# VHH binders against q01730: the designs that were tried, part 1

Every score and structure here is a prediction.

Target 1, 276 residues: q01730
Amino acid sequence: SKSLKKLVEESREKNQPEVDMSDRGISSMLDVNGLFSLAHITQLVLSHNKLTTVPPNVAELKNLEVLNFFNNQIEELPTQISSLQKLKHLNLGMNRLNTLPRGFGSSRLLEVLELTYNNLNEHSLPGNFFYLTTLRALYLSDNDFEILPPDIGKLTKLQILSLRDNDLISLPKEIGELTQLKELHIQGNRLTVLPPELGNLDLTGQKQVFKAENNPWVTPIADQFQLGVSHVFEYIRSETYKYLYGRHMQANPEPPKKNNDKSKKISRKPLAAKNK
Positions, changes and structure headers below are counted from each chain's first letter, unless a header gives other numbers; Kabat numbers aren't used for antibody chains.
F, E and O stand for the ipSAE by ESMFold2-Fast, ESMFold2 and OpenDDE, each averaged over both directions (binder to target, target to binder). V2 = 0.75 x the mean of E and O + 0.25 x the DockQ between their complexes.
[cut] stands for letters that were removed.

## First folded at step 1 (VHH)

Design b01 (framework vhh_brivekimig_d4)
Fold by ESMFold2-Fast, scan of step 1:
Structure b01 (fold): chain B 276 residues (1-276), chain A 124 residues (1-124)
Amino acid sequence: as target 1 above (276 residues)
Amino acid sequence: EVQLVESGGGVVQPGGSLRLSCAASGFTFSSYAMSWVRQAPGKGPEWVSSISGSGGSTLYADSVKGRFTISRDNSKNTLYLQMNSLRPEDTALYYCARERVYDYTTGWYYFDYSSQGTLVTVSS
């Protein structure tokens, strides 16, 4: 439709705060002449392109609140990404990230972080990652996490935590500190038990979402899932479960083997064409 | 370049059957899950059915369960949709699609799909 040159010129001339450059075959942001002179923009959408890197120049877009790189081929982020002081929404889903840069947790306004479908694990997170205490939604699905760090409990404003299709062996007890959590997605992991502290969360309401299928749950937990989510939470709050959990931890059982063939999960939600 | 070419559409009476085909090229067909997507006149796209890369797993929209069968032939890079017991509400342009990405922000699936599609009309 409009050329990239026209998008840049229109944004500059008409002082338009939002620029959509999705699905334009862009291989490098540096090839978009004048892009980094658009200091006024608050939203940049670069989804569905062919980016392999993000240049440090992105930091020149100081007013960005929304930055969307969904479905690219990005392998690393510049340290300068954390200098975007106004950033509230960062979408890096469906890329090739195996690490996040040092200092990534320096953004103090970030509310939504989408990292689904990358190559991240617990060693990918920088030391200050859990300084992102303003996060309300964190999407880490379709990555390679075996452990969720205990510092997750510091993100007390989280309302959505998605950890679907990882290799999680356990959840830390600190997950029980996420008292504002409305949605927890832990399907498709290697979980056998739930920490009793999860029972401190209110995830049984009609507007709450708790998804935990496709895990090798021990029989007592699997039996409660058959009865419903409310039964699962009542069970893990019980003294009976706390005893079982203690015995399970003391036995230190060998984790279930990894599923080497990870298939994409498909939902019945309305679909959107790549170009729509 | 990903290419998906649909065929097999036509006009059929309610209760009739049609078999759709999709010839795929430009990617390793057996490595990707494939889907059928339809769009009725004046409406948005609706997901119909999906099949895993190996063909071992299939999923169907509630509106077509028990009536439609998705299958594939990886040796021919071809996807099929066998449609039985067709209803007027099945009238739509049918697209062959390769799943590109699931967008958790919107809850929608993005597909690489043919712009042409194949028209299925179920007349009463």
Scores: ipSAE 0.000, ipTM 0.158, lowest interface PAE 14.0, mean pLDDT 83

Design b02 (framework vhh_brivekimig_d4)
Fold by ESMFold2-Fast, scan of step 1:
Structure b02 (fold): chain B 276 residues (1-276), chain A 125 residues (1-125)
Amino acid sequence: as target 1 above (276 residues)
Amino acid sequence: EVQLVESGGGVVQPGGSLRLSCAASGFTFSSYAMSWVRQAPGKGPEWVSSISGSGGSTLYADSVKGRFTISRDNSKNTLYLQMNSLRPEDTALYYCAKSRTYYDILTGYYKFDYSSQGTLVTVSS
């Protein structure tokens, strides 16, 4: 059995680069005596705890490459999170974030950003968010996005983009600039049409993943999905589709009704009182 | 030191049910979140479900929500996965893991510290 004190002591004494503090009932990182003295660590796992905030002191852990806060109750991040100059992987999935701090896009090395199952929308992203040009995987599933900003096209190293279970009405044409993309997950949105520029991507290979089910696709697109992903991409590259897409956009149809009921989502529920 | 032994896999028809078990030893079971991870033929590992050390919090992949139920018995150091309404797409080797997850950017899949043995689930008519 290891207490939190023992985990801290062992990391320091044995110069262990990875510290796993998952599922320890931690409500505040400030309560973990000696945690911020571990400047040598490259990985900190705090998943499955009860954190509601991340203190600015996290920036004292200057050598962090991996920081995992999956499944906490975090409502906001300190601006100092972007001071972690070596950070490559940040997991904030299954939290309660409504916004990302100013300057968040200042990380020069971030490769994986996991933000699945939060309360984020397009207005939650700071102005410099798309300066994260080193990103190779971005997970924004189970949030409240109605639009994906066109600046997504600046993230040209992206190999994985997950936008599942949002409220997306459309995808920007700049999605077609993501030429390294291997996985695109857009299931469970309010999408009726695909931008023809998506056809610039090859998501039909054995190692590529394109998932788009549970969207109110117009009949011509729905028919192609029944035939397979390769048929969808062949179709959206066609002059016939470009013409129909142009007509659809000119008609400016009313967006489909929201199909994803998020009122019962845990991140929308009030936090239970925590005994000390 | 850490040992995880999966069992309960088998062949079942679509719509059927199976219950998987994972016997844990070599660590304080109740102090760690536990996960189920599966690897389908020709694919990388996919996270399925997680449960907190106390059992008070559970998480599910969207593909299994409403069909699978994760649970644990800390007195027996055992993790369970109740699988209902099974589909051919659920065919995979299933692994239990101490819940230390990290994402491998090179392969595009989550990496877990888990048993190398696993238990095979085949859903076919």
Scores: ipSAE 0.000, ipTM 0.205, lowest interface PAE 15.7, mean pLDDT 84

Design b03 (framework vhh_brivekimig_d4)
Fold by ESMFold2-Fast, scan of step 1:
Structure b03 (fold): chain B 276 residues (1-276), chain A 125 residues (1-125)
Amino acid sequence: as target 1 above (276 residues)
Amino acid sequence: EVQLVESGGGVVQPGGSLRLSCAASGFTFSRYAMSWVRQAPGKGPEWVSSISYSGGSTLYADSVKGRFTISRDNSKNTLYLQMNSLRPEDTALYYCARESYTYFDNRPTSYFDYSSQGTLVTVSS
């Protein structure tokens, strides 16, 4: 449109590193004349549009550090997204992704990955996903994960891990390898027990956040939650808990049924319009 | 602790009206966009309406446009949904939901992070 053309021209003429194209009714990035010639930009915001695809031409924006596609209708990403060598923050929240492209884990500097509100499960992650060892925040809330892969433990710089409102039946012991973790959000899953290795982490401080409500916790764990997060962590570090956990694993109990209260799961439909 | 508490649900005849309220606490309400989401018996959740942090922008699902009005009062930390010309197909549990932002970007990038317990709206003769 004429306003988008002017925005592109102003960015080029004034060497503006940030371009905000949010809430412009954009259905295709290819229709934005001159967009891919803006090799100087470090931030592109395309949130709240009508994109169904991301063209491979996005790789021409080689200086991008922040790319925001929040609240679109994107069903797939091009493999060329991994060619954005300076990318630190990628927001793909509230889209329609059911898979991530091959080679996605090749993003060398990625610090924040937002994938909340998609159709992802453990089979959606490419083999090299956990090569994203520079991640400091990973948001996977409101997806369809039943299992968190053990390779999560390779993301040792992770400070925030959000897994709220999935269908997780268990957490891998390798979660205890995330020694820099400050926030763990696991509310609204099908968890009955916590791995004792989670006790290797201290999520009880004033700067730490541990949220685990709306899970079918076994009574001993539920009782500790009533006393507070510090009591939960003291308990899971104990020999008594390790014994309980061992017995639970040996019994191999049927997972709890899926949360029939999924009516509380928020729709992936468009959010509020941009508010200037 | 973030809390979202609804009120105003009930039973109403077709063509009637109801006003839902959502009282927010535990966060700075005026800094967050808010939404209403509903789930009818036997169906998945359906987004109904959203409002920007200032109240200056609103969005509506096609199924409710022209009949429902979303509004907010930031001085009272309260979100509202005025429902007019109610139809049997509006029968559902209604939830209010908060839009959040990431910690690492100085330009807000958003996602929903909390929702209320839900209030039942039944439209029947």
Scores: ipSAE 0.000, ipTM 0.213, lowest interface PAE 13.7, mean pLDDT 84

Design b04 (framework vhh_brivekimig_d4)
Fold by ESMFold2-Fast, scan of step 1:
Structure b04 (fold): chain B 276 residues (1-276), chain A 125 residues (1-125)
Amino acid sequence: as target 1 above (276 residues)
Amino acid sequence: EVQLVESGGGVVQPGGSLRLSCAASGFTFSSYAMSWVRQAPGKGPEWVSSISGSGGSTLYADSVKGRFTISRDNSKNTLYLQMNSLRPEDTALYYCAKDRWYYDSSGYYRYFDYSSQGTLVTVSS
């Protein structure tokens, strides 16, 4: 295995655009001597380390297109992360984020944002989050979302939306505005019905993916899933379903119980948070 | 008023073919999945095949896969079932069906809404 010093020196001396520092026991990027002098790099992989913070100095790596922090202990991001003007892919999966920094939505070229396995909810997203209109893939699985904000409809280039294993009680009608969507993953939530506007999307083809298992679906929807995804989409486009949906919403049913078993989540967030 | 009128049944020898038609009226045909259901003498109804409202997706009972083809013409409000390689066990009254959704205080239910007329298919040597 090459030392960190050799990785830095080789990247500088050979003008190598990609640096892989995964699984090196790194607790601070500031401890990696010469890292921030590598202004030429386009990819930095720091996955499987022990980082608890990302220093503002990350903005010195101005040519970064791919930044991978998967499986660290990161609790917060610096506002300077949005200064990475060429960034296309940001992976923050399996960290300890409970919020995103002010101005995060200022990234102009971001295409893939991975936030799976954090402690995020709808209140974690900054006011400008849905200004990330260049996003093609957004992964928010294994977080604490109870609602998906209606501004999700502004992300019209989105092709992949993953919301698996949250606590979602509903999807906004604006999800029907995501006309380029090819993959929707909503498994393991508290969903009972689908908005009829989801029927505006074509998720039934051989190259499309729609995953919705492990939700407390009302019997009519559950029965259609047994026939196949194509039957679900034809059903929710029907006048019969629109009537059913309207009646369900008027009844204002009590939301299903939360699944409190998060034993597979690596986050150290308390299982029962109480305000004291 | 929902009306479903089946036709195309008849007597055919084993290995033969028949094409069934169902003329639908009284509802927005293209908005509903449609099915074929059959009832053999002395037996309960058996689901045969379903097609989505757009015609983009089809499902078949294992007993008819590879032999039967379901299709629809939404411009004519007509559902079809092409039956090839017919067997004596395919002998039944064939009904076309529209999904009907219903809910009350006990929950939500799905029913197949179909005419009691049907079209008789007899496969005999």
Scores: ipSAE 0.000, ipTM 0.087, lowest interface PAE 22.9, mean pLDDT 82

Design b05 (framework vhh_brivekimig_d4; at its last look DockQ between E and O 0.09; V2 from the best seeds 0.00; counts 0 for: pae E 13.4 > 2, placed apart)
Fold by ESMFold2, look of step 2:
Structure b05 (fold): chain B 276 residues (1-276), chain A 124 residues (1-124)
Amino acid sequence: as target 1 above (276 residues)
Amino acid sequence: EVQLVESGGGVVQPGGSLRLSCAASGFTFSDYYMSWVRQAPGKGPEWVSSISSSGSTILYADSVKGRFTISRDNSKNTLYLQMNSLRPEDTALYYCARGKYTEYDLRPYYFDYSSQGTLVTVSS
């Protein structure tokens, strides 16, 4: 493989728009000589490195459309990440994020946001997060969400929403406003009921994906899942279920107990070099 | 309960070899991709290698390509790492991890459970 210096020089010399620096042991983007001078690049892959932060200098890469930080140790992002106004795909999966920076929702073109396997919860999202109205796919799997904010309904272009392996105790009725949704992944949560408004979506066909296993569903819903997903959707559309759901929510029952100890996940283990 | 129990660590001279094993229980082993991860003293975790559920797709970190070989035996619920031509820089706590592809990134680096780890020390 080419050295980092050679990758930078080759991109500059040949005007190559795509740069892959994955799996190079990079601890700081500032240590990659000339990286931020590559103003022409549209794609930068830094996956499988040792990054713990992202410097504000990322904003100098103003033509980026794809930025991939998958599988690093990133604990925080600079506010300047939202200055990447051409960014369409941002992968921050398998990191150590517990918050997103103020103003994160200012990106006007973002289509795919991967945040799977971090330490996020509903309080981690900045106030303008749901201004990301161009999102087609949002991956929030394997985080610590207990609720999904109602503002999710503002993401009307969303085709894929993954909430797998969180601690969700409910879904907001506004999920039913996501009329372009083709894939919904809610398996591995603490969900007991579904909002009837989910029934307004078509998630039961051969071109759609609905995954909901490993939730403590109330018996009427659990019985329908045994028959098939189409039976679940027919049931939650029924007047019988709408009354059941309304009474369930009025009763405000205790949420099911958490069944998952997340302290042993790699994203939760302390960084060995943190104190150096 | 998901359990991953590794073995095979120890002290070896530079240029030597070790074979690590990871015994899995509490889940359908053949449904999951598996990985080896290492953590050197004073460093953060570093991905080493992954193998798909069937064994048909194998990935290595550049630092170990050509020296390490990952394999699995689904009939024994066991993951292996053959480590040859060991270097002092390979000194680390090695652990196995169970993973699943993310819905977006199709590479098998997403992990939800890991073992406690076995120490590999490469020194003279």
Scores: ipSAE 0.000, ipTM 0.203, lowest interface PAE 13.4, mean pLDDT 85
Fold by ESMFold2-Fast, scan of step 1:
Parts: C-alpha cells; sequence; structure tokens
Structure b05 (fold): chain B 276 residues (1-276), chain A 124 residues (1-124)
C-alpha cells in the first residue's frame, strides 16, 4: 500500500478531501508527518490502528466533517475535539474511553455519535453532553450505563438511539419526548418495566424498529412481548398499565443481577481487521 | 420487525456466475447503507461490499474487486450482488446486512441486523 507520507502528499497535491489511514499500525497521530497541515480535508479515517490518545492538534483539521477512530485503544479525548465546528460524524466505537472531556457538548453540528464498546457510564458524560441537540443517531451499546439521564429528552432530533448491552435498570419518562425516533434498541439490559410515556412514541409502524429482548421483564410485560411489539405499546398506553407501573415504582424492588459479558455481547457480527 | 431475506445461492463451477438478492422489510430501506458479508466454513465473517442509501457510493473488499458488483433498487427494497468469475475461495454463506444510519462512513464495523444467509458453493 502507499506509505503514510505519500497519502499525505497526494491529499495535499490533488486537494483530496478524504484520507483513509486505516489499519496502518499507527500508534501516534503526531508521528504522521504533515497530517495536521491538511486543513482542507473533510474526512479522516484512522480505524483499526493502535492509537492510545488523540492529540490537541486534531483541532487544526478545522474542515473535518467525518472523523473515524473505530477500534483503537483511546483512553481519553482532548477538550480541543469540540473545536471541530464542522464535525457531523464522530466514530469512537471499540476504544477504552471511561469519560468524555469537559465541553464535549459544544459540537453544534454533530449528527452521528458512535460510542459503542467503551467503558462509559452515566458519570462519564460531561454536564453539557445533552447540548448536542443536532444528533440524529446516538450509539451507546456495549457500555456500563445503569441510568440514562433524563436530559436525553432534549435530543429531540434523534432518529436512532442504541443502548443495547448496558446495565440499565430503568428508562427515564423523558424518553417519550423523542418524537422523531425511528429506532430504539434496548436489548440486553436489566429492565423490568417501561415508562408509560414511551407510549407517546409510535415505534410499531412498518418503518420503525423497537428491540427489547434479553431483559428481565415483569410477567405482564413479558406476556405482551410474546404477542408482539404492537401489543406492548397498546398495553403501556392503557390505564391498567399506568396503575401497575405506579405500584411497581412505589414498591421500589431490588434491581435484577448484572449479567453483562462484554466479550459475548459487544456485537452479533463484528468484523476484524485482516492481518497483512 | 426488521427482516432481511436472501436468495440466489447455489452450486457453481469455477469461473461461473451467480446473482444474489436480499429482500428487506420493516424499515425505511432508502435511509440505510447496505452490505454483503460472507462466512466461509470454519472462518469468521468477512465483509464483501457496501452501497450507500442512494447507491452513489460503493465499496468492495480487495478479494472481490473487479469480479463482484453490488447494486440496489430502493423502489423494490432489494439489494443485489452480481458475482462473476467465481473461485473456490468464494464458497461461503452470504449475508445481507443493514448498515448504520449514515452516508458519511460506509465501512462496516458492526451489523445490527443480518439474515439467515444463502449458501454459495464453488466446486468442480
Amino acid sequence: as target 1 above (276 residues)
Amino acid sequence: EVQLVESGGGVVQPGGSLRLSCAASGFTFSDYYMSWVRQAPGKGPEWVSSISSSGSTILYADSVKGRFTISRDNSKNTLYLQMNSLRPEDTALYYCARGKYTEYDLRPYYFDYSSQGTLVTVSS
């Protein structure tokens, strides 16, 4: 394949907006000579490398719309990541993040945020995280969330919310404010009941997706799932369910046991980079 | 609700051709990029090809480039894979897979939905 130096030179000489540096054994972006001089690029793919950090210099790539770090070893992000004012798609899936930097929610054009398979929980999100009101898709699967913050309801443009394989014990009533949702994935959590406000959403249509298997649902809800998703939504909209939900919340039952195993629940069909 | 049903697999001699189809339902097909993934006996899944929601951007794995052609018909909610110059190493179960809801990055990393697969056997 082309050397990294040649990729950088060709992008500059031919004014190429997209640079693919995936699967190159890169351990530091600072070692890629001339990378940060490519102010013209709109897409940088660094997936399947060995990055452990992202330098503040990433902010020099001010025209980036797509930044892909999938499958690295990144443990933290610089606060300067929020200075990428044109960024629409940020992929940080399969890394080692346990926190997001202060000010992360300042990225005002972000439409797709991929954070699947990290070490994030509700305490990992900075205070302004839910200022990301332009988000259309948020992927938080295969993390350690026990609670989804109520401020999720502020992300009213969300069309996809994926929370698969976390440790969620409940969903906030504010989930019902996400009126543009087309897909909600909540499989593999510790959920026993659904908030009645979820019934405010139409997730039962032919073009909508609702996935909720592998949760310890209370019997009345489990029975409705056996009949189908449409029956679940009809049930949670009913006065009967609202009464049972109120009683369940008043009883404050002990949460079900954790049964997460990241090695088995990370993805149904992961794709590994081929060793060359 | 999301359903992906493949067809078109079979047994063919080296150098032959097959056309695979994937009928999609239960989601807005035209909003998603789509991929073909294969799994040979005793091996892990291997990405084959991806096509953007509009069909304007197409990617191929190096192993199939120049031999396979991916296409889609959004009016029929159908994804296709035309396979030419088939080789014994193309023998695998072929899966239709829905990609992420994005036109920005068509490289597959995870598949949220996949089908039952269709078997392609290349032997003489």
Scores: ipSAE 0.017, ipTM 0.418, lowest interface PAE 6.9, mean pLDDT 85
Fold by OpenDDE, look of step 2:
Structure b05 (fold): chain B 276 residues (1-276), chain A 124 residues (1-124)
Amino acid sequence: as target 1 above (276 residues)
Amino acid sequence: EVQLVESGGGVVQPGGSLRLSCAASGFTFSDYYMSWVRQAPGKGPEWVSSISSSGSTILYADSVKGRFTISRDNSKNTLYLQMNSLRPEDTALYYCARGKYTEYDLRPYYFDYSSQGTLVTVSS
């Protein structure tokens, strides 16, 4: 494999817009000489490295459209990441993020945000997170969300929402405002009911994906799941269900217990000491 | 250099069984999740299964759940996939990959290394 230096040089000399530095054992972006001088690049892949932080220098890469930090050890992001105004795809999957930086929602063109396999919850999101109105795909699977904020409804361009394997106890009614939604992944949570407003969406077609297994659904909903997703949606659109849902919500039932030991998540495990 | 070498593929009749192996080298095998991915002719890559570093966490695609078993031997730096009750739709090139993957997480550019894979053909 080419040295990092050579990759940087080649990119500069040949004006190559894409730089792939995946799986290079990089512990710090600052150690990559000349990286931040590559202002012309539109794509940077740093997946499968050992990054623990992202330096504010990332803002110098002003033309980045795709930034991939998949499978690193990043615990914190700089506020400057939101200064990348051309950024469309940001992959932060499989990291150690507990929070997103203030002002993260300032990215004007962000379309795909991958946050799978982190330590995020509803409190981890900055106040302006849901200003990311250009988002088409939001991946929040394998995190620690108990509540999905109602502001999710503001992301009206969302086509894909993944919330798999969180700790969700409910879905907000505003989810029904996501009229462009094609895929909804809510399997592996603590959901007992669905908001009737979800019925406003078409997630039963051949091109749509609705995954909702491994939730403690109340019996009436569970019965519909046995028949199929189409039956579920038909049911939640019914007046009967609306009544049931209202009664259920009024009763304010205790949420189901967490079944998964989140302490065992890889994102929470101590970083393996470099076996010298 | 990270190397993953798959083996164990072949031609099998529907309902048959195969066991795939992946020999890993060039990294600390025991520190990583490992996954199996497959690609059928004319189709995109599909996630099959993942296993944690210790083997304590195991995940399967719905399409293979109950039929396939992922395992690993850290002492041998080897990943395994026991495939039972094989179906024609299981026909694919099977790759092992370093890391955790899921159905929607799998993208071609997220793979560590492209290996040669091992071909599994299920046909009557």
Scores: ipSAE 0.008, ipTM 0.344, lowest interface PAE 8.6, mean pLDDT 90
ESMFold2 (binder alone), look of step 2: mean pLDDT 81; pTM 0.819

Design b06 (framework vhh_brivekimig_d4)
Fold by ESMFold2-Fast, scan of step 1:
Structure b06 (fold): chain B 276 residues (1-276), chain A 125 residues (1-125)
Amino acid sequence: as target 1 above (276 residues)
Amino acid sequence: EVQLVESGGGVVQPGGSLRLSCAASGFTFDDYAMSWVRQAPGKGPEWVSSISWSGGSTLYADSVKGRFTISRDNSKNTLYLQMNSLRPEDTALYYCAKGRLWYGSGSYDRYFDYSSQGTLVTVSS
């Protein structure tokens, strides 16, 4: 459109590092004449558009540090996305992703990855996903994960891990390796027990957040949640809990059934929601 | 634990003004985009406004654009909403909501993991 051409030309003429093309009815980045010639830009916002694909040409924007595709209809990413050497923040929330491209974990500086409200599961992650060791925040809420791979423990710089509203049946013991973690959101899953190694983390302080409601917790854990998060962490650190956990795992119980209402994907354009 | 404490709600006549405040604690306020969301009695939540982590970018719902101003004071961990030219349809419970980490210019999300208990704004005679 003429307004998009104006944005491109003004960015070039005034050497503006940030370009905001949100809510412009854009169906294809290839239709934005001159977009990929803006090698100087450090931020591109394309949220609230109608994009179904991201062309490999996005890699021509080699100085990008922030790339925001929130609320589009993107079904897949080009492998070239991982060649953006300066990228620190990638927002792909509220899209239609079923998979991440091969080599995605090659992004060397990525600090924030937003993948909330897609169609991802553990099989969607490429083999090198957990090579993203610079990640400080990983948002995977409202997806279809049933398992969180043990390699999550390699992301030792994580301060925020959001796994809300998935279908997780367990958390790996390696979650206890995330010693920088300040926020863990695991609400709305199929969790019955917590790994004792989670007790290695301090998520009970005033600056920490631990959200775990709407899970089918076994009674001993549910009772501790009623007393408060600090009681939960004290309990899972105890020898009593380690014994219970060992017995529970040895019994190999059948996972709880999926909540059919929760498993349904809501509209891709919901109004703001809170406290999930 | 994330704690958001709101104040400033009340009863005001049409055309009046009101200023809402939200005191944030339990997270690094300066690193997060913040939003105001409202919910009228018997209706679903409606996003009102968002501000970037630095305060450099703001966005507004069409229904409030030109009348409301969102701002933040990172040194005080406080979010504000200045509401002018209030209308009866602005009557709602207003929530302060923690947004996404390091949102840059111009973008907002329409869902939030955390919000305050809300403060009631009633616009009537």
Scores: ipSAE 0.015, ipTM 0.384, lowest interface PAE 6.1, mean pLDDT 84

Design b07 (framework vhh_brivekimig_d4)
Fold by ESMFold2-Fast, scan of step 1:
Structure b07 (fold): chain B 276 residues (1-276), chain A 125 residues (1-125)
Amino acid sequence: as target 1 above (276 residues)
Amino acid sequence: EVQLVESGGGVVQPGGSLRLSCAASGFTFSSYAMSWVRQAPGKGPEWVSSISGSGGSTLYADSVKGRFTISRDNSKNTLYLQMNSLRPEDTALYYCARETGYSSSWYRDYYMDVSSQGTLVTVSS
């Protein structure tokens, strides 16, 4: 209930490291007088506003560790976003991004990247994206990915990978290199088979999560899911499955039909009306 | 349009129980973790509880752990909060919210329906 002016003044006067400007009808960060003078802050929350851009001036907030833009209308990020050297958590979920800027993978400390509910696909990721080797959690759900790049295997510290509600036709074998993975969410894609290398991971324990429903799985895999996740992993590790997978890939089957009914994937509708 | 409609609030005596409901529409309900957030008179919002999209994982604020139970019915697009052993300090407007992030993160962001009236829970001594 404090005004934006009071939030800025209090942060400066009392050396407060965290500033919450969520749900304030903000259309431009440049309109928040004095915001970029707050070089001491470590957390800035701008969720549930009406931002369409992020100005290069964001780089002036050099001590940011957490930057939250959840549920805005952001279409473009400045290249300067990757110069935030202390950034550990970047939340860009529920925006309108169709690309990430050049050099985005230059962050040295990023641990959590939230990109759920954007318009991203495999062509949206810059060449150095998979240099983000400090990532522990990557959320790419509710985007337009048809392919997950093989370089995903370079993110060996990943504990959480969410790819829910994309258009994924396949997972790369390099997914099996993510040996620290505790949660894999692949629901709502166009997957028919799993790479056998996924069997290198144990996602069947009580502290692990493997969610794969709402995919057009071939019958042998669908049957194992009905028995339980542990049966799926035993199956894909088997020589029987490796043979089946090899034959399936050799046959180069036509991908399942893309679901073009956007009313059933309502999460892609713009949420701007909630901020009016 | 994403829509969240809360119901089930009321006036109860300390030690009483209430069951809150949240009817969700405009998005794939089972694909999102959901939360309950409350706002006491004159105070900012306080996170109460979260549940994963599948319902397999739940989290509770220390102030409500052991007393409140969060649940969901994905076939009905409905989120629930069963509140037992209510205390005067539980008096608040209760909102349901769609969230992102994961339970081991110290930060959780959630979608709050700013047009939502919430549902008022008053625990009278």
Scores: ipSAE 0.000, ipTM 0.167, lowest interface PAE 13.2, mean pLDDT 82

